# VH-VL binders against p38851r773to978: the designs that were tried, part 34

Target 1, 206 residues: p38851r773to978
Amino acid sequence: EAWCYFQDNFKVGSKTLFHVLFGDKSQVFPSSLFLCKKGSNLNNNSYWERIRRAKEDASCQFELCRKLQFQLNRTSNFIKDLLWLKDDNDNFKLVLQQRVTKIKQGYYFEVEEGPIIVKFPLCHPLLLRVRFIIAECITSQGESLKKCDLAILYDFNYVESIDKLNTKVEKLWLFERIHLNWALRYCKLEHSEINRKTREYLKKFN
Key: E = the ipSAE of ESMFold2; O = the ipSAE of OpenDDE; V2 = 0.75 times the mean of E and O plus 0.25 times the DockQ between their complexes.

## First folded at step 13 (VH-VL)

Design n33 (framework fv_erenumab)
Fold by ESMFold2-Fast, scan of step 13:
Structure n33 (fold): chain C 206 residues (1-206), chain A 117 residues (1-117), chain B 110 residues (1-110)
Amino acid sequence: as target 1 above (206 residues)
Amino acid sequence: QVQLVESGGGVVQPGRSLRLSCAASGFTFSSYGMHWVRQAPGKGLEWVAVIWYDESDKYSVDSVKGRFTISRDNSKNTLFLQMNSLRAEDTAVYYCARDDWSGFDYWGQGTTVTVSS
Amino acid sequence: QSVLTQPPSVSAAPGQKVTISCSGSSSNIGYNYVSWYQQLPGTAPKLLIYDNNKRPSGIPDRFSGSKSGTSTTLGITGLQTGDEADYYCGTWDSSLSAYVFGGGTKLTVL
């Protein structure tokens, strides 16, 4: 059931790392890597093994953190637009409708950015709200997909109906806010333009 | 550390075929998209082709479509360009380049292809 | 014909500043991130600028990039003789499904 989610499970020196659970298999990874245009892939076992080998070396962890900032800065225009969006009603849904070209259930969605197809993992903590809005967009095309995909994307043990899902939205927004703030603190993105805009956006959930 | 080394260039007659190779080392090859870029003598840079890190997608410039095929072998850390039906206008130095999510951060030294009769 | 337009040459004296322009359209510079490359004589190109205005590690701050609408510029201050090279802008073109380079600008430092 629960196949891909992120937890704050451990530290290496002064660095905090996300722990990603894939069914009963787990990997350590920097969350921001999954927002990269081309250079990050959840299915690359060699890459995750390199991350694992580096986790006890403080120098390697600092370089990984710098790489996360670098990769986040090179994130697709879609994700940058999403992070800078302050009015999330019609404008947010319009952006998603214009850019989401394909969704592979349970793993990732594909966003067409010009000729480039960018793959975003559905389990990424920064995308929890996006997953809900995408599922709402999908229900304009297929009602049954919303119920299955929302349960799969977040693994809600208590979700049995759309009404029960709606009653949990406030907690999900708080959960997303907590995880996004934690991810920003992990990378120390305080001086990036993306980080500043993202913090402004998150204040609307206070 | 990071190295890209091209090979397979040479002098060939029009209409013949040639296969270029690019040996990658010092990084996780399977995590990066790879490009071929060429430069004719005394001319500017011309992009030729790209292949995604997972081989899910390939693009090439229109002038070589149907003649050139980009491929890769992630188990051998090697990028290839199969060039068929070569023409005089294909004469150039061919570079392989790593796609660093928005630009080409590492380039090989280049391999020269001369198409002449 | 190059899809992106650059001046064929620019020149300035050591210690001066120079700017190199690159003009495109909505399907390339207007939509996508731009990179700049330096090619010293007889060598492979080297990345100078990525994401419109970011420098890779090892590139001195006298090199800068900027983008406005469908145009981008490379700025070089404190010119040195070692800066004599060809400079290329590059970006993806969504309408062509191809990466495109400018025609190149030869910088001469007198």
Scores: ipSAE 0.000, ipTM 0.440, lowest interface PAE 17.2, mean pLDDT 63

Design n34 (framework fv_erenumab)
Fold by ESMFold2-Fast, scan of step 13:
Structure n34 (fold): chain C 206 residues (1-206), chain A 117 residues (1-117), chain B 110 residues (1-110)
Amino acid sequence: as target 1 above (206 residues)
Amino acid sequence: QVQLVESGGGVVQPGRSLRLSCAASGFTFSSYGMHWVRQAPGKGLEWVAVIWYDESDKYSVDSVKGRFTISRDNSKNTLFLQMNSLRAEDTAVYYCARSDWEGFDYWGQGTTVTVSS
Amino acid sequence: QSVLTQPPSVSAAPGQKVTISCSGSSSNIGNYYVSWYQQLPGTAPKLLIYDNNKRPSGIPDRFSGSKSGTSTTLGITGLQTGDEADYYCGTWDSSLSAYVFGGGTKLTVL
């Protein structure tokens, strides 16, 4: 029953990498909650109170953090924080925030744009959407299509590598939850190319 | 609670150098990218430079490249701007600013740099 | 010249509504989240809006933001004399590898 919200402390220009990748914090939770727990009660106050109580219990905090590390990225040390966020409907939600305090060498995905190098963990299941947004927000116009292709290929290979998913249907569902069709708009592709690339990657799950 | 305090401004002749400092308190300085923003008298805001939280990267506006160097000391919670070969057009109030995904959420009071003969 | 275009001034009476526009391109507003800043005379700027349309804690709901394509707008309703200030839009620009501000709009409450 671990709930996850990720912050990596990296900066991209004037924004954190987390901000560039996820934007509004409240929009992270539908996909994040599914990767950590199936079936979510995002607007259930009783559910959020249970998470709040876990923060106040140091023992429960440690166990919750340990579970999140195993689900998200075992190569990182995480500091667990609980945040109270206000959403677009003026509702308050209590969320778990993890800060990546250390990432082992070799577990970074590096994106280069002139003199800037952006690094983030490779094996974090919540970061699959990250590649498309990085291609849009930090790549020059000349490289955006190339980085988009690499991001889509990387995300496909990563989903294929998840051996705990029992069926092609579960893998396809994960791709849909990551919103591949939505993410492709960030690569500045023409509609025909978006359709073609989407079909190519999804065909491999059939 | 969060405070940014600039210092090091003054009146200086063209071609000279100044070093600005920004003392940060009330937050984990090493977790945030830091910026310098300036404003010439009666003019708008102009972004000058940024340095990443871990010092791994920095950017500056083209008009100051090769002359200004942004740096930081995370052990002392201090941001710096080394300003060399100063020109009259560098005359401005210089603000230290912290960036979060909320934009520039905290600003210092500013320090005035006047480049004149 | 600013890469983000704002009107130099806007004016209205107390209680009225104003909108301040900010126009850019695909290398800035089209690709990145926009923030708005308020600068009262003699003070440092203050963040009013972030992520195109979100308010920081303490900012009244009469301030709003919106973004469409390569343009963004700051809306202010129920104008008060204390709103007289310069307003700036700001965002990252990938072609310049720099954060850019609009030229600023002076709001006068008459």
Scores: ipSAE 0.000, ipTM 0.431, lowest interface PAE 17.9, mean pLDDT 62

Design n35 (framework fv_erenumab)
Fold by ESMFold2-Fast, scan of step 13:
Structure n35 (fold): chain C 206 residues (1-206), chain A 117 residues (1-117), chain B 110 residues (1-110)
Amino acid sequence: as target 1 above (206 residues)
Amino acid sequence: QVQLVESGGGVVQPGRSLRLSCAASGFTFSSYGMHWVRQAPGKGLEWVAVIWYDESDKYSVDSVKGRFTISRDNSKNTLFLQMNSLRAEDTAVYYCARDDYGLFDYWGQGTTVTVSS
Amino acid sequence: QSVLTQPPSVSAAPGQKVTISCSGSSSNIGYNYVSWYQQLPGTAPKLLIYDNNKRPSGIPDRFSGSKSGTSTTLGITGLQTGDEADYYCGTWDSSLSAYVFGGGTKLTVL
């Protein structure tokens, strides 16, 4: 897949995009689609086997998993908190670690993911447009983020039907579905879906 | 070794209550969801209820809603089933089972509940 | 009645092969992974097969599972007297939001 190739080959400093998004394989989020269980006793093979099964069963098991346990790690074993921010254009963003108000410098991505099978609250496949930024961020106080030089900011653009997702738990469930697909390399992305900023940035390395 | 040991069963008259316990050992109890499954004499298995590893969510089969409550105490590695307003149709062996991403990988030996007049 | 349908009994001689069927619908077997459980007389059930066709550690390879459409089967080869037990299929039912079991199949090794 073009997107999966890009994750493995695009560099953010000395790390691949995949490592920045997900960290080490052992640090990737556990399947919270079944009973929000932590995967601390799993090896790599059993972990990915459980993730694949949970992905297949997600829509029938969300009723049992209303509290999502999501751990998004970068290159270190540091669990990040996810915060929803609303910008001046009424766009909602998920922010890792701390509240941010300004992007100092970064990489801009726009990914079209789908179809995604969603049974709660939706009973039909969705095509989602996901925008995210990997960037050095400055807090509202003009301070750089502590413990992490980069932040991942998510800005979701969806078809109107997902306006039915009104809670942070429901939105984190959808976020987890998208990232499970990315982590397991089942994405359907074309290069044309990656935004102009990313393409222009890549030209600097020709 | 993973072990689950049920207790609290007995013979009771209709309309009364019982509290079942399931003592867990050999694994990190607070990291796993837990189920109750029952089996009436000479009959098949029937799923009863599930509880989240952190107690944030619970679900039960419709036939016991409003009467049975599943709960847990992670500090004591113990799962509970509070059974109120017992009926003859609740007569069964009750098993607790550990959830590993939707499958019941370990089961207890069961505790017998008999509801009779 | 059970949501999943199994034959009530099956029998064969030692060394023979048997197949136990389990039939459901699009909301359970048709959509979800299936597990099989073995219950020896007087004991608790034990996980025998998971994810349609995988064996936990300690389960011999003469036990196998398969899924096709809304049905699944448990295969047992080289039957031994110690295989005499009740066998249950089980899966999640998306329409009921509940785990469902088959009615059980009693295997007699004659």
Scores: ipSAE 0.000, ipTM 0.442, lowest interface PAE 15.3, mean pLDDT 65

Design n36 (framework fv_erenumab)
Fold by ESMFold2-Fast, scan of step 13:
Structure n36 (fold): chain C 206 residues (1-206), chain A 117 residues (1-117), chain B 110 residues (1-110)
Amino acid sequence: as target 1 above (206 residues)
Amino acid sequence: QVQLVESGGGVVQPGRSLRLSCAASGFTFSSYGMHWVRQAPGKGLEWVAVIWYDESDKYSVDSVKGRFTISRDNSKNTLFLQMNSLRAEDTAVYYCARDDYYGMDVWGQGTTVTVSS
Amino acid sequence: QSVLTQPPSVSAAPGQKVTISCSGSSSNIGYNYVSWYQQLPGTAPKLLIYDNNKRPSGIPDRFSGSKSGTSTTLGITGLQTGDEADYYCGTWDSSLSAYVFGGGTKLTVL
């Protein structure tokens, strides 16, 4: 499910999130994984059930496929906490279904008077690629959510703590700074106080 | 059965307008971007315009900017091309096509537009 | 004037192999996925290859695609008279914000 939603619904400029994360990997991925890109149909429950089942049951014979399967399982577990809803205009929107208690314990946290931040653990397998964290902007009106285009947000206090930085974490920090600068160029955020705070937060990682 | 059917072509004089339609069936139209592509007699394919599935973005070739407008009605599963200020060089068969990440996997049979005096 | 350059024609006998080239730049083929389209005489184009080297359902494995740098190629083996058609490469050009086609290659099978 997560694979097909990412390929079709999240764009970074003219590219899908899948292309940004994985580039041109068509020559290496199993054919079944690439059929999802072409056959994406968000309103076909049988299609999604087939894809979900295939990911759960698939076994890969090659080392790269095993690594991709691990990344898929990690991403699916993370994304199952995000809810895809169809609005009254037949547009799909992503909303964070977690609330305060679960957000603090899980992959997400709420910043006071700021956006809902989805926190990726630094040990996540996707660190070998561009790290994209999906954010929903909370309006000053409480329950109203504004969707932001793709943005990278992560735990600044953890990354900036010198006592918590080792050689690998320092490399990931530099990697994330490079990709935050790239994502800032392509993120189309609505103009509001919340988006101003989000943009300033992203600039701190430049 | 996935199908696209174009209509609205005809013979018109320079400076006039035409509106092309493309009726989609057999798939969730609102989930796909859509293209218009044209082909002048004896010439190659020329991309004209694209519109995103949610109408958030649309692009067209410079030669038709300000004259042609791509639009869609997702409630009617229909794609449109409004062609204003038609010129002789706009004479072509016009195809609609479904977008699959910058590839066009389903095509209509085309509708012929002839601009002549 | 085409942004993508193809040879205007290619010919071979039935059973033989042909390769059709398509050359672009870093803003199109170098950055984006490439598709190939087949247009039989008097018909609409048909998608033959997508994502550089993938075949849609119903396309024989005699057709193959490849991409290297800013160029792409379409390979056809075991040529049949029914393959006589015009072939087009196509991709998005990020600098132009436009989809671009090659000028087309007419395949004659004689």
Scores: ipSAE 0.000, ipTM 0.433, lowest interface PAE 19.3, mean pLDDT 61

Design n37 (framework fv_erenumab; at its last look DockQ between E and O 0.03; V2 from the best seeds 0.00; counts 0 for: pae E 9.5 > 2, placed apart)
Fold by ESMFold2-Fast, scan of step 13:
Structure n37 (fold): chain C 206 residues (1-206), chain A 117 residues (1-117), chain B 110 residues (1-110)
Amino acid sequence: as target 1 above (206 residues)
Amino acid sequence: QVQLVESGGGVVQPGRSLRLSCAASGFTFSSYGMHWVRQAPGKGLEWVAVIWYDESDKYSVDSVKGRFTISRDNSKNTLFLQMNSLRAEDTAVYYCAREDYSGMDVWGQGTTVTVSS
Amino acid sequence: QSVLTQPPSVSAAPGQKVTISCSGSSSNIGNYYVSWYQQLPGTAPKLLIYDNNKRPSGIPDRFSGSKSGTSTTLGITGLQTGDEADYYCGTWDSSLSAYVFGGGTKLTVL
């Protein structure tokens, strides 16, 4: 299913995938994994060093995501003023507050794309290719960063070590590129009007 | 397999201290907030305290504030509850629990603390 | 008394449906996600519902949760004798800076 393509990764994070990739050779590559097409480089030490580093950096990013989830359970004073999405051309684009709807149910990050609301789970692998800043306001309630006297900034930086992977195949299994087509597959339909508009819009991508 | 195992309970006189431990296995302990929850005999669940992985965020129920301290040792995958100045009303089964998303998804079996003279 | 109000008991026959309510205020249920916990006699609590309406892996779909305003409800369909237990709602409360549980509801399958 389109929107639930990463639902198991959302629940468990990328732990299962990272453990499979670092398990013994017999369990590392299930028959459906794309890495099997190129020869898996299972006995290449430089390949394993790059994968190990990318895994460690991804784990640090997911730790920051879990910290934010912990805070979301205890405070509503979050401001999402600054968000940079890295497109499929590897360029960052700044998404201002008015275009980021909210973090809510299931800890989804909501971004508006035309009539479609795109939802990314907070700990999703696609976030490894995004830089975004979420502010927690200490001194005032739920206002823009300019109206907040004191804030804690959660700076989710791009995981650069993933760019050191040699092949597109290696990159695709640790994180997906952010493409409009992929973003649309995470869309969630909340109202009948949005459902109607979304169906018409998605006909352009089938 | 994800597990939490509590220890350190016992029978103790009022005014004394106990330290409870909760050993975690099967998951990355340092990635999760951890809770202590207690249940007095025949009573409902009462939350006691929560701690984030680096101890930057700690909260406890007012009735134990100043007497109980939650802490953790991530190198040993262990959560602690230091209980000082124990009172009869602290008598309960004490559970540790892991927080994932909004819920406490993994619980230990509990350790019994009885405060009596 | 607990700050979240549950009925002390509910009962229904095997195969029937039962709902357990939990009422709070804007400082708790109104502003935060709610979880539901099942406690069988002599055992530790088990998470049934988190984020208002989501089930952990291994929890059958006959258990459901919903939230409206400052109240939340646990629904159980197709009741079985093994469902006899105490059920607790739980959430964060910003006025207390504490996690709070409901007083518990004893479910009896007649």
Scores: ipSAE 0.254, ipTM 0.694, lowest interface PAE 3.8, mean pLDDT 68
Fold by ESMFold2, look of step 14:
Structure n37 (fold): chain C 206 residues (1-206), chain A 117 residues (1-117), chain B 110 residues (1-110)
Amino acid sequence: as target 1 above (206 residues)
Amino acid sequence: QVQLVESGGGVVQPGRSLRLSCAASGFTFSSYGMHWVRQAPGKGLEWVAVIWYDESDKYSVDSVKGRFTISRDNSKNTLFLQMNSLRAEDTAVYYCAREDYSGMDVWGQGTTVTVSS
Amino acid sequence: QSVLTQPPSVSAAPGQKVTISCSGSSSNIGNYYVSWYQQLPGTAPKLLIYDNNKRPSGIPDRFSGSKSGTSTTLGITGLQTGDEADYYCGTWDSSLSAYVFGGGTKLTVL
């Protein structure tokens, strides 16, 4: 297993940053997805919905969830000849699932994104999960500083097959080790794009 | 214990076909990538093809593309090389090899293919 | 010719050290792990070094590998007459979408 972590500071409140990243009109993700850097189109609209968790102690807990679907233009992908994606009637497409896993009084948001499956040649599937944490900067007396932090954690695991996503491959084949290093390099570029796009959109609020 | 045994070599005329087999034993064949490597008399090693445990994930050297097909039968622990449109330059000892970690860690003893008129 | 360049031969006396070079490019050695193979006369090749510098079980530590940029080197110390063999470097090449071997180096122990 591999991971990387980034943290950025923004001069806006956490609710504003959450809206820019995850609002219904956000343009960050078509440009900032690891696999959809160029030419992706959103094929479906989606919305946040509450999903009941039936396995919990009968408390009827809920979480917010949505799915986004993009049509992938393979010829403009950032990871050129190393990328094989879901093939559906001569179109490549990517489905992104996002879950709001924690909200605390509108000053803290936690969103889990994925899993995303990346298939490199001669490798097991590589599972990517991303966790976003937005936290408002508050004084010890509880006053907002009109600033927030964004933390992003990328988590990579090879899995046995697309049908067995909970099965971590511990002993890696040659190409799996090589392509994991390439994936980690590209997550830095993806973070840079998220940061750039987010700051561009935040300028609308000045 | 771990063993690879090639078979199916022989003397054939140019333009004919030949199918090589590689029988594997002593390991879980379906978990490993497999290679064919050849060596012409008095020459160095030349990689021919690889097939991963996913039978559709395969590559070959340009000089054999369209003529040679690598395949495997995981239920029979057997690797194959179908060689069509054989040429004199295909004359070589053909080895099968298992891929592990970063290279070919187990090799067979080879089978000889001679293409002559 | 091979995209990986090795000297055709090297020689040294028993007990000495030799190095065998293998030069490539960013499409192969620069971005992929390198293996070294030993082929004794009349036998199949054997894996000697993997992951640039690691030894399989049963390979003595007098064999070593290293990699710098687009070049890799096999080192052999304490030469023995049983080390007379052909030695090949090998790695993946992304431009060819193929595995490639060097042309081979014949080691003679005099």
Scores: ipSAE 0.006, ipTM 0.523, lowest interface PAE 9.5, mean pLDDT 79
Fold by OpenDDE, look of step 14:
Structure n37 (fold): chain C 206 residues (1-206), chain A 117 residues (1-117), chain B 110 residues (1-110)
Amino acid sequence: as target 1 above (206 residues)
Amino acid sequence: QVQLVESGGGVVQPGRSLRLSCAASGFTFSSYGMHWVRQAPGKGLEWVAVIWYDESDKYSVDSVKGRFTISRDNSKNTLFLQMNSLRAEDTAVYYCAREDYSGMDVWGQGTTVTVSS
Amino acid sequence: QSVLTQPPSVSAAPGQKVTISCSGSSSNIGNYYVSWYQQLPGTAPKLLIYDNNKRPSGIPDRFSGSKSGTSTTLGITGLQTGDEADYYCGTWDSSLSAYVFGGGTKLTVL
């Protein structure tokens, strides 16, 4: 397994950043995804739907869930996932799930994305997951500074080698390690695109 | 809070069938693999079966193959274990447990299945 | 016999250190991350260690895991009476296409 994270600061409040990234009218996703064929008519996102959650977190009684549909880019031949569908037009599309797993008083957001499974020949599949955290500046006591115009985006990318049962594989041979490194590079590229699109939208939003 | 609650256990005769259920709450059920693990009286843990995100990824221990079927209903946040042709050696406390690539991190309290003539 | 081999029992006095070994093969421990589970008397198992050496939230740092080759070891320092329990190692086995547990180790605090 491997993971990498990125941190970016945005000169907006956390709510604004959340709307820019994950709002219903936001176009950051799925176009920013590495595996997404940009400009495809198949690319779409659903509205956030409330999923009932038990009292796991008092601050979030419901999870929000949406589906990102997008056409796979030319690297789609390496994707092995049940969410990979071939349509009547011989196009391959992936349906990726995003979930808002935590909301704290409108100043803290956690969004999980994935997983995506990528299968390379003669290798264990790689499972890709992303966790986004949007936070504001907080005091040492954990209290958010309200109306802060500085939001922090954390992008945690997890890449795991998995067996056919989605069990984490620890020992990887040479080609698997190479593919793992490629996946990490892809995560970086995707993050850069997300960041770029986000900043572009912020300019339009203001 | 995150919770798993097993039900459906009981006393049955050999050859009979029983269906166990595991109700999940407090987390996104569809995002986790689910396991059944059993423990015979005074014995160790024995893995029984696993089902991942969707119903297509299933595995079970050899001793129950052809007799036990694991399934899930994500819309109802429920895990199932259909046990057919029960044997005396199937007598155990049956636990359901979730897995998210980091081991079985949440367990139910267990439900007791007793197979006796 | 369990696929993974553990000593049936270990014992030590409070405050002491104990180690519990778990031996497997290349098809399980050798290739996959190992978890350790604690089962207190009359309770359901609890995840103690995952990914060979990581502790879930709430598990004190006196519990540790290590892995080498086809074997793994659970370490418990500062042994407390409340640590008296059964401990199981577990991991996936690719040859069996099954999750496998060790036979369990009964830890007695003297």
Scores: ipSAE 0.302, ipTM 0.764, lowest interface PAE 1.4, mean pLDDT 86
ESMFold2 (binder alone), look of step 14: mean pLDDT 94; pTM 0.959

Design n38 (framework fv_erenumab)
Fold by ESMFold2-Fast, scan of step 13:
Order: C-alpha cells, then structure tokens, then sequence
Structure n38 (fold): chain C 206 residues (1-206), chain A 118 residues (1-118), chain B 110 residues (1-110)
C-alpha cells in the first residue's frame, strides 16, 4: 500500500511528533506521517521518491525528521493564524491576513479578505505538483468541514519564466503544503469537490 | 518553437568514450528536468538517465551506472551524456526528452545514433 | 524482459476500435501516473497520454487512457492508416528509482 516510512521516535517533550500535531488521531497514520497513497497525485513523483530515499539513508533519518518537525510546526502555526468570517448568509469563510515571504528573491504569497483570493507571483516547475489548499470556510475551533461551502486547491500550470528560487526554503514549503492537504482530508473534505472548485477558480486566470 | 536537437553520435570501438549533447530552444531550459532515452535497432524504448532542473538529483539505469554521467549547462541550454567504457550493448539511437512533470516526456529530440563496433 | 508487459502486436480495420494493455506492479503503475507514447516508423516518440488519462494539446480525442490497479489501457477509436505505429506505456518505478517503458505494441491497420 504505502512505501514511505518515517522515524517515529522523535520527541517533543514527553510526546512523539505525531501526537503533538494530531493528538489521539495517530491511528490514521499507522506506519508513516506521509500518506503515500496508491494512485494519489498530490505531489511531484520525483519529490516523493527523493523523500523515500532520504529516509532509507541512515545519515538522513535525523535531518528528515528535523525538516518534518519544522514544517509541521509551521503548518500548525499557519492554521492557528487562519481567521474565519461569517457572511450575511451564515456561510463560514476562511480569511488569511498573512503575507509570507518564502523565496530569497522576493517571491511571496499573500491572501486578501473576502472574496478569498490567494496571489502567488512565484511560478516554478517544481511547484506544479504541489497543491496549495485554502478553504473558504473552516473553523480553528475544531468545527467539522461539513459546515464549509468551499475549499480551493491551487494547481499551477507550468510557466516558462522562472526566477531563481531558494531551494532550501522551497523544499520546506513543500512539506508545509503536504501536511495542510492531509489536515483538510482528515476533516473529511471531498477530494473530488476540491479539485473541481480549484479548476474553476484557476480558470479565472487563464 | 520548442525544440530539442541531439548531436555527438557516431561509430566507436568498444571501451572508448563519446559525449552526446542536446541543445534546447524555445523554452526556459533551466525550469525542466531532462532525460536520456535510448532505442537499440529493432527494439523498444529504454530509459537511461534523468537530471533535475537544478542538478540536485540524478538517476540512471543500473546497466550504465559508473560508465555514463548525465549533466547539463543551464547557461548554454544544453544537456549532456558522457558515455565511458562503451559496449556493443550500448548501440542505439539516443533521444533527449523534456519532462513537463515527472512521468511524462512531452518534447523529444530527433535522436542521434551511437554504434559500438569493432 | 520489460518491467511493464504489453502485447507485441494488435490489429484492426479502419474505423474500428482497438485497446492496448499494459501491466505492471504496485511499485510502478499501481503507485505512479502512467503515460503513453506513439512512435511512427523512423521518427521520435510522441506523447499521447499523460497522468493516466489526459491528452496533450493536438492529440485527437480518439485516443484515451485508463488505469485500474496495476494495469493501464490505451484506447483508440475510429482507426486510421496514419495510426500504424509502435505504442509504449511508461511510468516511474519507485522500487527501481527509474523510469520504465513497456516492451511496445505494434499496431497494424488492415
């Protein structure tokens, strides 16, 4: 089924990394924090193959765990910084008020208040298979995504013009997006609906 | 127009070396992964090697490991395959190919022929 | 000797439908996206299908792809004489850390 493995003896105080991030939901990841799901395409296959090989290399086990810890902490903080608004029709909408600099050469993403817009001035082939998910309705208070009307998953088409990117920051950003995808899936958001609405949203820019 | 043009093929004796080149035009070469694929006379396609857009990752088929080296020069929009210790079994048409994302070769060159014979 | 198994040949008459199968394992087709390539005699291969079932710009809708488990199929409807070619499936193999092709299928239009 899953061919990815993760070192699950990295601790944060008295708890394992997984427990700190997901609490008693540990059973959802029986063998790995990576959902290397059969037939799933959320990522570039080369990227996942590199992660698998790094995990197999004994010298890379600790470094990969440190990278994962850093990214999961950033993802958790990112979720904590999410704001939700209620519109006039009692629909919940996600608002991200944060400008984030991810690339040394000034590339960034920022989110504006409703309608929810994510602006990415960076275009990089490596990111074509990394999907950024934003939900227009989610609660930081633990309410079910069943109360959400829309989640937007960004797929970038290849672009020919690419400025140099900070590869280290880029790789850490990829881990962040993967875990955010899992968090939204864990809340039982239908993947097919996310893909459909993401496609519709991206057509506005074509 | 997006184009890949291979060169450097020829007839060479066993044990000798050749360096193949693939010149890219019409797209931002430094943004794509690049592959070498070969085809022996009358046979099917065999993947040889890949190099990532920033040279951070390289992979090659086991039968050429230690003999073939894939490299690129992004400033010159050129992909290379250095072939050492050539064997009769390396006789093939060699194609370079661009990957749009991993798993799909969307643009191919016309191929360059390498014949290893005594 | 190929990691992915295709029939060596297939044939049908003009206007008919044909399907070409490609079988692999959990480390390749079962896990990764599949592409299909067409090679006309004396030419370089051309991408027909990527991501299991998507067509690049310029590929007619007569060509279709599908994937189920560890197998994938290329379908061609409304066969034309210009479709005579060798067809290859291909995908990444996670166990080998290598891209693998099927052995190829020669399509003859009678």
Amino acid sequence: as target 1 above (206 residues)
Amino acid sequence: QVQLVESGGGVVQPGRSLRLSCAASGFTFSSYGMHWVRQAPGKGLEWVAVIWYDESDKYSVDSVKGRFTISRDNSKNTLFLQMNSLRAEDTAVYYCARTEDYGAFDIWGQGTTVTVSS
Amino acid sequence: QSVLTQPPSVSAAPGQKVTISCSGSSSNIGYNYVSWYQQLPGTAPKLLIYDNNKRPSGIPDRFSGSKSGTSTTLGITGLQTGDEADYYCGTWDSSLSAYVFGGGTKLTVL
Scores: ipSAE 0.000, ipTM 0.431, lowest interface PAE 20.1, mean pLDDT 61

